# Ledger of designs, part 4: VH-VL binders against Alsin (ALS2)

Target 1, 196 residues: Alsin (ALS2), of Homo sapiens (Human) (q96q42r690to885)
Amino acid sequence: GYIASLHELATTERRFYSKLSDIKSQILRPLLSLENLGTTTTVQLLQEVASRFSKLCYLIGQHGASLSSFLHGVKEARSLVILKHSSLFLDSYTEYCTSITNFLVMGGFQLLAKPAIDFLNKNQELLQDLSEVNDENTQLMEILNTLFFLPIRRLHNYAKVLLKLATCFEVASPEYQKLQDSSSCYECLALHLGRK

## First folded at step 15 (VH-VL; from j7 with heavy chain D31E, light chain E31N)

Design u2
Fold by ESMFold2, fold request of step 22:
Structure u2 (fold): chain C 196 residues (1-196), chain A 119 residues (1-119), chain B 111 residues (1-111)
Amino acid sequence: as target 1 above (196 residues)
Amino acid sequence: EVQLVESGAEVKKPGSSVKVSCKASGGTFREYAISWVRQAPGQGPEWMGGIIPIFGSAKYAPKFQGRVTITADDFAGTVYMELSSLRSEDTAMYYCARESYWGDYFDYWGKGTTVTVSS
Amino acid sequence: QSVLTQPPSVSAAPGQKVTISCSGSSSNIGNKYVSWYQQLPGTAPKLLIYDNKRRPSGIPDRFSGSKSGTSATLGITGLQTGDEANYYCGTWDSSLSAGYVFGGGTKLTVL
């Protein structure tokens, strides 16, 4: 039902935030504190990835906190932030996907300087754990690719939970229509970004 | 380029309240934490509290808890700060400042607005 | 009396180097990232250093930051008359009276 779907959204958002927060604090922030990361172009692209990743991490963390408050209140669907401010969430995911795609097509992590590569190799076990890559023989660069595409997976989950919420309302209701429309927007974006 | 703009300077009597607003003029800031920082003449800045407009939850420095109310219009991205029970020591420059997503620092500051408390 | 302690003033001639210290505790500088702000006369503060030592775009490399234990340091080399300003360190404090805290400020005079 409705309440169960709200709890699913809240619980999965908090878990997703925890993962993004760990990636930021344990990988991105230490990596970007290194004095020699590579060429100016490569460093600028990586810094853009980190900036857009950090925006997602922040928004998702605050969204998770707001859902906890939402669950203790009246719980009107139209006041859900991912519904009410969906364009901001959709734009933030698009900006992130663009940034990581730009970085990777220009050579990605392989073009970083030796200190950065050494940092990543030293942390390969952590990277594998964070990315949930199952095969212990997976190459570092594949682990990194998997890790930094994790945020794109979340869009489909938003679409799915919004659709579940919609089914709790009468089809003719304004709540149903708004939830269904928003679910479609998140699903369309997920498919579009998944092709990149 | 984003620019933060506070409302105009105010002269107030002791015991009254003041309400100051902050709005971005060249970009979005409704998804950012917007803080109020005051600076009395000849002193360092003092963080008062902040809010994220789209999420609505304000946080306050302990010193100002109970006297400051920070609110926002989430679609307009306007943030308001109301300071009550004004005293002469509340005479200061009041800034709004935008917190960076990356860390816990303020990357953009408004020009500030003066609040003068005198009788 | 600020939670973060800075010297009230420093001075040096153009071209020289100056350092500005910021002393805190384990609940702030010891566990949190430090930022530095420059406030030119009659203006709002401006971010100068974040993440202890990183410079935002447009800040020249003659400004540097470091952190050790519960202390942070801002370094300015090649001093220019335009560097005359107040400088503040800032960070979050995790104690029960938590919030963002600034140093009391250091007035840099360029002789």
Scores: ipSAE 0.603, ipTM 0.823, lowest interface PAE 1.8, mean pLDDT 88
Fold by ESMFold2, fold request of step 22:
Structure u2 (fold): chain C 196 residues (1-196), chain A 119 residues (1-119), chain B 111 residues (1-111)
Amino acid sequence: as target 1 above (196 residues)
Amino acid sequence: EVQLVESGAEVKKPGSSVKVSCKASGGTFREYAISWVRQAPGQGPEWMGGIIPIFGSAKYAPKFQGRVTITADDFAGTVYMELSSLRSEDTAMYYCARESYWGDYFDYWGKGTTVTVSS
Amino acid sequence: QSVLTQPPSVSAAPGQKVTISCSGSSSNIGNKYVSWYQQLPGTAPKLLIYDNKRRPSGIPDRFSGSKSGTSATLGITGLQTGDEANYYCGTWDSSLSAGYVFGGGTKLTVL
């Protein structure tokens, strides 16, 4: 039902925030605190990835907190921030995906200076745990790729939950139409970004 | 390039209220935490509270709890601060400032607006 | 006590080095990232240092930051007359009813 789907959205958003927060605190902030990271161009691209990742992390954390308040108050579907401000969320995911894609196309993590590569190698077990890759034979660069594309997987979850919420309304209702349209937008973006 | 603009300076009498606004030019800021920070003449900055327009809930520093109301128009991205029961010590420069998504600092500040409380 | 303590003033001659301290507690500097702000006369504060020691773009490397325990330090080398300003540390405080706190400021005079 409707309330159950709202709780699913809230619970999974908090879980996803916890994952992104750990990646930021345990990988990105320590990495970017190193004195020698690489060439100016490579560092600028990595800084853009970190900036866009941090925006997602912040928005998702605040969204999770707001869903707790939402469950206490007026529970109208049109008041959900992910629906009401969907273009902001979609744009933020697109900006992030563009930043990581640009970084990887220009050489990615393998072009970082040795202190940065050493940091990443030293933390390979943590990176594997955070990325949820269970195959111990997975190479560091593949682990990093999986890790930094985790946000794209979240878009599918938004689409799924919004569709569940839509089924709680009559097909001819404005609520159904808005929820289904939004679910389609999140799913289409997920498929588009997944091809990158 | 984000520019924050506060509303114009105010001269008020003790016991009255003042309401100031903050907007961004050169971009939207409705998804950012926007804080109000005041600075009395010759003093350091003092955080009053803040809000994220799209989420609509405000936080307040304990010193201002009950006297300050921070609100927002979430689509316009305009933030308002209302300070009630004005006293002479409320005479200060009032800044809006944007919190960085990265963390624990304010990366953009408005030029400030003066509120003068004088009888 | 959530107050960040800075010396009220420091001074040095052009070309020299100066440091500005900021003392806090376990609820702020001890567990949070510290930032530093420069305020030139008649202007709003400007970010100098974030994440304890990192410089935003456009800030020269003669500005540095560090943190140890519940204290933070801003270092300025190669002093210039244009560095004459007030300097504030800032951080989040995690105590109940917490918020962002600034130091009282340090006036830097370039002799």
Scores: ipSAE 0.599, ipTM 0.821, lowest interface PAE 1.8, mean pLDDT 87
Fold by OpenDDE, look of step 15:
Structure u2 (fold): chain C 196 residues (1-196), chain A 119 residues (1-119), chain B 111 residues (1-111)
Amino acid sequence: as target 1 above (196 residues)
Amino acid sequence: EVQLVESGAEVKKPGSSVKVSCKASGGTFREYAISWVRQAPGQGPEWMGGIIPIFGSAKYAPKFQGRVTITADDFAGTVYMELSSLRSEDTAMYYCARESYWGDYFDYWGKGTTVTVSS
Amino acid sequence: QSVLTQPPSVSAAPGQKVTISCSGSSSNIGNKYVSWYQQLPGTAPKLLIYDNKRRPSGIPDRFSGSKSGTSATLGITGLQTGDEANYYCGTWDSSLSAGYVFGGGTKLTVL
């Protein structure tokens, strides 16, 4: 039902935020605090990734919090932030994925200086946990790639939830159309970004 | 460059209310938290509260809870701070400041709005 | 009284080094990133240091920050007359419903 789907959105958003927050606080920020990270170009690319990651994390966190309030008030579909401000979310996800893709294309984490690599190795178990990689033989770089592309999965989730919400309205209703259109946008973006 | 433009100076009587506005220019910053920070003469800054326009929920410092209302016009890109039951001690420079998406600091500040409360 | 404690004033001659301390507790500096703000006379505060030790673009490297335990320190080397200002540390405090707190400020005088 409608309410159940909203609760699902809220719960999963909070969980996702928690994960991103952990990545930010335990991996990215400490990593960026190291004195020697690598070449200027590599560092700049990493900083861009981190910046856009942080922004995304911030947005998702605030969204999760707002959903809690939403669930206690008037639950108009049109007021759902991921619907009302879909463009903002889409842009934020796009910008992040662009940054991480650029970083990886240019060599990615492999180009980081030894202190940075050492730090990542030291935290490999944590990274593996955060990325939900179950194979213990997975290489660090693969774990990192999995980890930093996690946001794409969330886009798919947004699309799914929005579709579920749409089914709660008449097909001819404006709510249905808007939810369906928005869902399509999120899914399209997820697919597009997933191909990179 | 991001700029925060605040409304003009205010002179108010005790017991009245004041509403200060802050408008972001140089882009759409609807997703960023805008905080209000005041500074009394000769004192340090004091955080009052903040809001993220697209979410519409405001947070307040305990000291100002119930007396301050922070709102946002998302379409206008403007944030408002209304302080009621004004006292002489509320005489201060009132700044709006943007919270970084890192969440730990204010990276852009308005020039401030002077609010004077006097009989 | 400010939650974060700073010395009310420091002074030094041009070219010298000064340090400004900021003392807090486990609920703020102890578990949060510290920022520093410079406020020149008649102006709004300006971000000087964030994330304990990082400098925003445009801030010279003669400004530095550090954090240890529940205390933070701002360092200024090669002191210039233009550095004369009030400096404030700031951070979030988890005990105050996640409110932001500032230090009482330190007046830096360049002799």
Scores: ipSAE 0.827, ipTM 0.926, lowest interface PAE 0.7, mean pLDDT 94
Fold by OpenDDE, fold request of step 22:
Structure u2 (fold): chain C 196 residues (1-196), chain A 119 residues (1-119), chain B 111 residues (1-111)
Amino acid sequence: as target 1 above (196 residues)
Amino acid sequence: EVQLVESGAEVKKPGSSVKVSCKASGGTFREYAISWVRQAPGQGPEWMGGIIPIFGSAKYAPKFQGRVTITADDFAGTVYMELSSLRSEDTAMYYCARESYWGDYFDYWGKGTTVTVSS
Amino acid sequence: QSVLTQPPSVSAAPGQKVTISCSGSSSNIGNKYVSWYQQLPGTAPKLLIYDNKRRPSGIPDRFSGSKSGTSATLGITGLQTGDEANYYCGTWDSSLSAGYVFGGGTKLTVL
């Protein structure tokens, strides 16, 4: 039902934030604090990725927090933030993925591998835990790459939840149409970015 | 360039209320926390509270809880701070500042709004 | 008075190095990133250092930051007359309902 779907959104949002927050605070920020990470260009690209990641983390976290209040209020679908401000979320994800792509294209991970190896080794267990990668043979840089793309997964969840919410309204209703359209946008972006 | 534009100086009587506005120019701050920080003459800055317009979530410093109200007009890109039951000690420069998405610092500041409380 | 403690004033001659300390507790500096703000006379505070030691764009490398334990330090080398200002450290405090806290400020005088 409608309320159940909203609770699902809230619960998963907070859980996802927790993971992203850990990545940000325990991996990205410390990584950025390392000296001699590479060329100026590599560092700048990494900084951009981290900044955009942080922004997403921030948005998701605040969204999760706000959903608690939403659930205690009128709970109008049109006031749901991921719906009402869908463009903002979509843009933020797009910008983030652009930064990742730029980093990748420039060989960022390859260049980062050596200077960050000690840090990654020191945090191997954490990396594996956060990424849920259990294969011990997986290279740490690959795990890091996986972590960078974690935010994209949330787009699928948004699409799914919005679609569930849509089913709670009559097909001819404006609420149904808006929720369905928004769902499609999130899913489309997820698919597009997932191919990167 | 992104700027925070604040409303003009205010002169108020004790017991009255003041409402200061902060508007983003040259960009959007709707998804960012806008905080209010005041500074009394000869004193350091003091955080009062903040709000994220798109989420409508406001938080306050305990010292001002119940006396300050922070609101946002998301459409107008404006954040408001209303302080009630004004006292002489509320005489200060009131700044709005944007909290970074890193969540640890304020990267943009308004020029401040002087609020004078005098009988 | 302030949650974070700074020396009220420091002074040095042009070209010299100065350090400004900021002392807190485990609930703030101990587990949060510290920022520094410069406030020139008659102006709003300006971000000088963030994440303990990082400089925003436009801030010269004469300014540096460090953190150890529950204390942070701002360093200024090659002191210039234009550096005369009040400097404030700041961070979030988990014990104050997630409120932001500032130091009392340090007045830097260039002799």
Scores: ipSAE 0.671, ipTM 0.887, lowest interface PAE 0.8, mean pLDDT 93

## First folded at step 16 (VH-VL; from t1 with heavy chain Y32W R98K)

Design v4
Fold by OpenDDE, look of step 21:
Structure v4 (fold): chain C 196 residues (1-196), chain A 119 residues (1-119), chain B 111 residues (1-111)
Amino acid sequence: as target 1 above (196 residues)
Amino acid sequence: EVQLVESGAEVKKPGSSVKVSCKASGGTFREWAISWVRQAPGQGPEWMGGIIPIFGSAKYAPKFQGRVTITADDFAGTVYMELSSLRSEDTAMYYCAKESYWEDYFDYWGKGTTVTVSS
Amino acid sequence: QSVLTQPPSVSAAPGQKVTISCSGSSSNIGNKYVSWYQQLPGTAPKLLIYDNKRRPSGIPDRFSGSKSGTSATLGITGLQTGDEANYYCGTWDSSLSAGYVFGGGTKLTVL
């Protein structure tokens, strides 16, 4: 039902934020603090990725917090932040993915391989835990790459929950249409970004 | 460039209320978190609370809970801090500050608004 | 009084090195990143150090930060007259409903 879906969104958003927070604090921040990360350009690109990641993490955290208040207040679908401010989320995810893509295109991960290898080896277990990659043969840089793209998966969840919420309204209602349209936007973006 | 422009100095009597504004520019205001930090004469800064305009949710330091109200006007790109039941101890410089996305520091500060509470 | 404890004052001659300590607890410095702020007379605080040891753009490498356990330290080498200011450490404290806390401040006097 409607309330159940909202609770699921709130719970999963909190967990997702926790994971992103761990990535930010235990992987990205230490990574940025490494010496000899590469050229100035590589470092700048990584900083941009980290900045956009942090912004996304920040928004998701605030969204999770707002959902708690939402569940205790008037539960109008149109007031959901992911719906009401869908453009913010879509733009944030787009910008984040763009930053990662730019980093990749410029050979950023390849360039980080050497300077970050000791750090990654030291934190292999953490990387595997955060990325949910269980194959011991997977290269650490690949795990790191997977980790950076992890947020994109959440877009599918937003699309799913919005669609689920839509089913709670009459088809002819404006709420139904808005929820479906928004769901489609999230799904479309997820698919588009997932191809990169 | 990010800029935080605060309202002018205030002189208030004990028991009254003061409302200070902070106009933010140079970026996406609605995505920012703006905090209020005050500093009494000869004292260090003290965090009062903060708000993220797009979410409309404010958080407050326990010390000011129930006496401070932080709001935002998205259209005006302005955050407000209202402090009620003013006391002489509330005499201070009141700063608005932007929180970084990393959450652990304030990267931009307003110039401050002097609030004087006197009989 | 302040959640974070700093020495009230430090002083040194130009060109010398000074350190400013910041002591907290496990709920703040122990598990959060520490920032340092410089406040010149009559001005707002300015971010000097973030993430324990990182410098924002425009901050010279004379300024350094470190963290160990529940304590943080600000280092200033090559002390200049323009460094005379109040310095504050700050971080979030999980025990205060995620409130931000500052140190009591350290007045740096350049002799």
Scores: ipSAE 0.036, ipTM 0.677, lowest interface PAE 4.1, mean pLDDT 90
Fold by OpenDDE, look of step 16:
Structure v4 (fold): chain C 196 residues (1-196), chain A 119 residues (1-119), chain B 111 residues (1-111)
Amino acid sequence: as target 1 above (196 residues)
Amino acid sequence: EVQLVESGAEVKKPGSSVKVSCKASGGTFREWAISWVRQAPGQGPEWMGGIIPIFGSAKYAPKFQGRVTITADDFAGTVYMELSSLRSEDTAMYYCAKESYWEDYFDYWGKGTTVTVSS
Amino acid sequence: QSVLTQPPSVSAAPGQKVTISCSGSSSNIGNKYVSWYQQLPGTAPKLLIYDNKRRPSGIPDRFSGSKSGTSATLGITGLQTGDEANYYCGTWDSSLSAGYVFGGGTKLTVL
């Protein structure tokens, strides 16, 4: 039902935020603090990725908090933040993905491999836990890459939840149409970003 | 470039209320967390609270809970801080500051608004 | 009565090195990144150091930060007359309903 779907959104959003927060605090920020990370350009690109990641993390955290409040108040679908402010979320994800893409295109991960190897080895267990990669043969840089793209997966979840919510309304209702349209936007973006 | 422009100086009587504004520009205002920090003469800064306009949720320091109200106007790109039941001890410079997305520091500050509470 | 404790004042001659300490607890400095702010007379605080030791653009490398345990330190080398200001450490405190806390400030006098 409607309420159940909202609870699912809230619960999963909090968990997602927690994971991103851990990545930000225990991986990205320490990584940025390493000496001799590479050229100025490489470092700047990484900083941009980290900055956009942090922004996204911030947004998701606040969204999670708002959902908790939403569940205790008037639960009008139109007031759902991911619906009402869909453009903001989509833009934030787009910007983040752009930064990652730029980093990748410039060979950022390859350049980061050597200077970050000790750090990654030291935090191997954490990387595996955060990425849910259990294969010991997976290279740490690949795990790091997986973590960087982790946020994009959430877009699919938003699309799914919005569709679930839409089914709770009459097809002819404005709520149904808005939820469905928004879902399509999230899904479209997820597909677009997933291809990069 | 991020800019925070605060309203002008205020002189208030004890028991009254003051409302200070902070106009933010140079980016996506709705995504920012704007905090209010005051500083009494000869003292260090003191965090009062903050708001994220897009969510409309404000957080307050326990010391000011119930006496301070922070609001935002998304269209105007402006955050407001209203402090009620003013006391002489509320005489201070009031700064609005932008919280970094890392949530650990303030990267941009307004120039401050002097609020004087006197009989 | 600040949550973070700083020496009230430090002084040194031009060209010398000074250090400013900031002492906290496990709920703030121990678990959070520390930032430092410089406040010149008659001006708003300015971010000087973030993430314990990182410098924003425009901040010279004469300024350094470090953290160990529940204490942070700001270092200033090659002291200049223009460095005369109040310096504040700051961080979030998890025990204060996630409130931001500042040190009491340190007045740096250039002799």
Scores: ipSAE 0.677, ipTM 0.889, lowest interface PAE 0.8, mean pLDDT 93
Fold by ESMFold2, look of step 17:
Structure v4 (fold): chain C 196 residues (1-196), chain A 119 residues (1-119), chain B 111 residues (1-111)
Amino acid sequence: as target 1 above (196 residues)
Amino acid sequence: EVQLVESGAEVKKPGSSVKVSCKASGGTFREWAISWVRQAPGQGPEWMGGIIPIFGSAKYAPKFQGRVTITADDFAGTVYMELSSLRSEDTAMYYCAKESYWEDYFDYWGKGTTVTVSS
Amino acid sequence: QSVLTQPPSVSAAPGQKVTISCSGSSSNIGNKYVSWYQQLPGTAPKLLIYDNKRRPSGIPDRFSGSKSGTSATLGITGLQTGDEANYYCGTWDSSLSAGYVFGGGTKLTVL
């Protein structure tokens, strides 16, 4: 039902925030604190990735907190922030995906300086755990790719939960139409960004 | 160039309230975490609280809890701060500032607006 | 009194170096990231250092930051007349329910 789907959105959003927060605090902030990261161009691209990632992390964390408050209130679907302000969420995910794609196309983590590569190698088991890659023979660069594309997978979950919420309303209702349209927007973006 | 702009200076009597606004020029940034920071003459800044317009719930420094109300228009991104039961020590420059997404500093500041409390 | 303690003033000649200290506690500097702000006369504070030691774009490397224990330090080398300003440290303080705190400020005079 409706309430169960709202709790699913809230619970999974907090779990997703926890993972993004761990990536930010344990990987990105320490990495960017190193004095020598690489060429000016490579550092600028990595800084853009970190900027867009940190915005997503902040947005998702605040969204999770707002859902907890929402569940104690009237719970009207039109007041859901991911529905009411969906363009901001969609744009933030698009901007992040663009930043990580630009970084990787230009050589990515491979072009970082030795102190950065040493940091990443030292933390390879943490990176594997955070990325949920099960094959222990997976190369560092594949682990990093999997890790930094995790946010795109979240878009599918938004689409699914929004569709579940839509089924709680009559097909002719404005609520159904808005929830279904939003679900379709999140799913279309996920497919586009996933290059499938 | 995007800039945070506070509403104009105000002169108020003790015991009254003041409400100031903050908005961005050149765009609408309703997802920005906007804080209010004040600075009395000759003193350091003090953080009062903040809000993110699209989420609508405010956080307050303990010193101001109960006297300050921070609100926002969630589509326009305009942020408001109301300070009640004004006293002479509330005479200060009031800034709005954007909190960083790293969450430990303020990366954009308005020019500030003066609130003067005198009889 | 301010939760973060700074000396009220420091001075040095152009070209010299200075340091500005910021003393806190385990509830703030000891476990949180420190930032530094420069405030020129009649202006709003401007971010100078974040994450203890990182510089935003446009801040020259003669500005440096460090942290040890419950204290933080801003270093300025190659002093210029334009560096004459008030300098504030800032950080979150968990003893104030995640409130942000600033130091009382240090007036830098370039003689």
Scores: ipSAE 0.685, ipTM 0.847, lowest interface PAE 1.4, mean pLDDT 89
Fold by ESMFold2, look of step 16:
Structure v4 (fold): chain C 196 residues (1-196), chain A 119 residues (1-119), chain B 111 residues (1-111)
Amino acid sequence: as target 1 above (196 residues)
Amino acid sequence: EVQLVESGAEVKKPGSSVKVSCKASGGTFREWAISWVRQAPGQGPEWMGGIIPIFGSAKYAPKFQGRVTITADDFAGTVYMELSSLRSEDTAMYYCAKESYWEDYFDYWGKGTTVTVSS
Amino acid sequence: QSVLTQPPSVSAAPGQKVTISCSGSSSNIGNKYVSWYQQLPGTAPKLLIYDNKRRPSGIPDRFSGSKSGTSATLGITGLQTGDEANYYCGTWDSSLSAGYVFGGGTKLTVL
């Protein structure tokens, strides 16, 4: 039901935040603290990735915390931030995905200087754990790609949960229409970003 | 560049309340974490609390709990701070500041606004 | 009293080096990232150092930061008259009364 789907949204948002927070603290922050990461262009692109990643991570963490308050309050669907302010969520995911795509198109992690590559190699098991890659023979660069594209999977999950919430209302209701429309927006974005 | 702008200076009597606003000059930034930080003459800054307009829940430093109310317009991104039961020691410069996405510093500060409590 | 302790003042001649200390506890500096702010006379604080040692764009490398245990240090080399300001450390505090805390400030005087 409705309440169960709200709890699902809250629980999965906290888990996703935990994943992003670990990536930020254990990979991005240490990586950016290294001297001489690479060429000026490569470093600038990596810094943009980190900037957009940190914004997304922050937004998701605050959203998870706000859902706890939401569950103890009025619980009206139209007041859900992910629905009411969906454009900000969609934009944040788009900005992040654009930043990582730009970085990878220009050569990505392979063009980093030796200290950065050594850091990533030393942390390969952590990267595999965070990325949830099942194939233990997966190369480092593929692990990194999988890891930094995890947010696209979350968009699909938003679409699914919003659709579950919609089914708790009559098809003709305003609540159903808004939830269904929002679910479609998240799914459409996920498919668009996944094709890049 | 983006700039935070507080409302104008205020002179208030002891026991009254003051309400100060904060808005970004370069657009609507309703997802920004905005904090209020005050600084009495000759002293260091004090964090009072903060809010993110789209989420609407404020958090407060314990020193100000019960006297300060922080609210926001969640579409406009305007943040308000109201301090009640004013005393002479509330005379200070009041800043709004944006919390970084790393959550460990304030990367944008307003110019501040003076609140003077005078009998 | 400030949760983070700084010396109230420090002075040196132009061209010299100074360090400014910030002493805290395990609930703040010991487990959290430290930032430093410069406040020129009559202005708002400005971010100088974040993540213990990183400089924002536009901050020259003569400003440096470090931390060890529950203490943090701001270093300034090649002192200029324009560096005369108050300097504040800041960090999150995870104690039961958690919030953001600033040091009491250090007034830097350049001869």
Scores: ipSAE 0.654, ipTM 0.836, lowest interface PAE 1.5, mean pLDDT 88

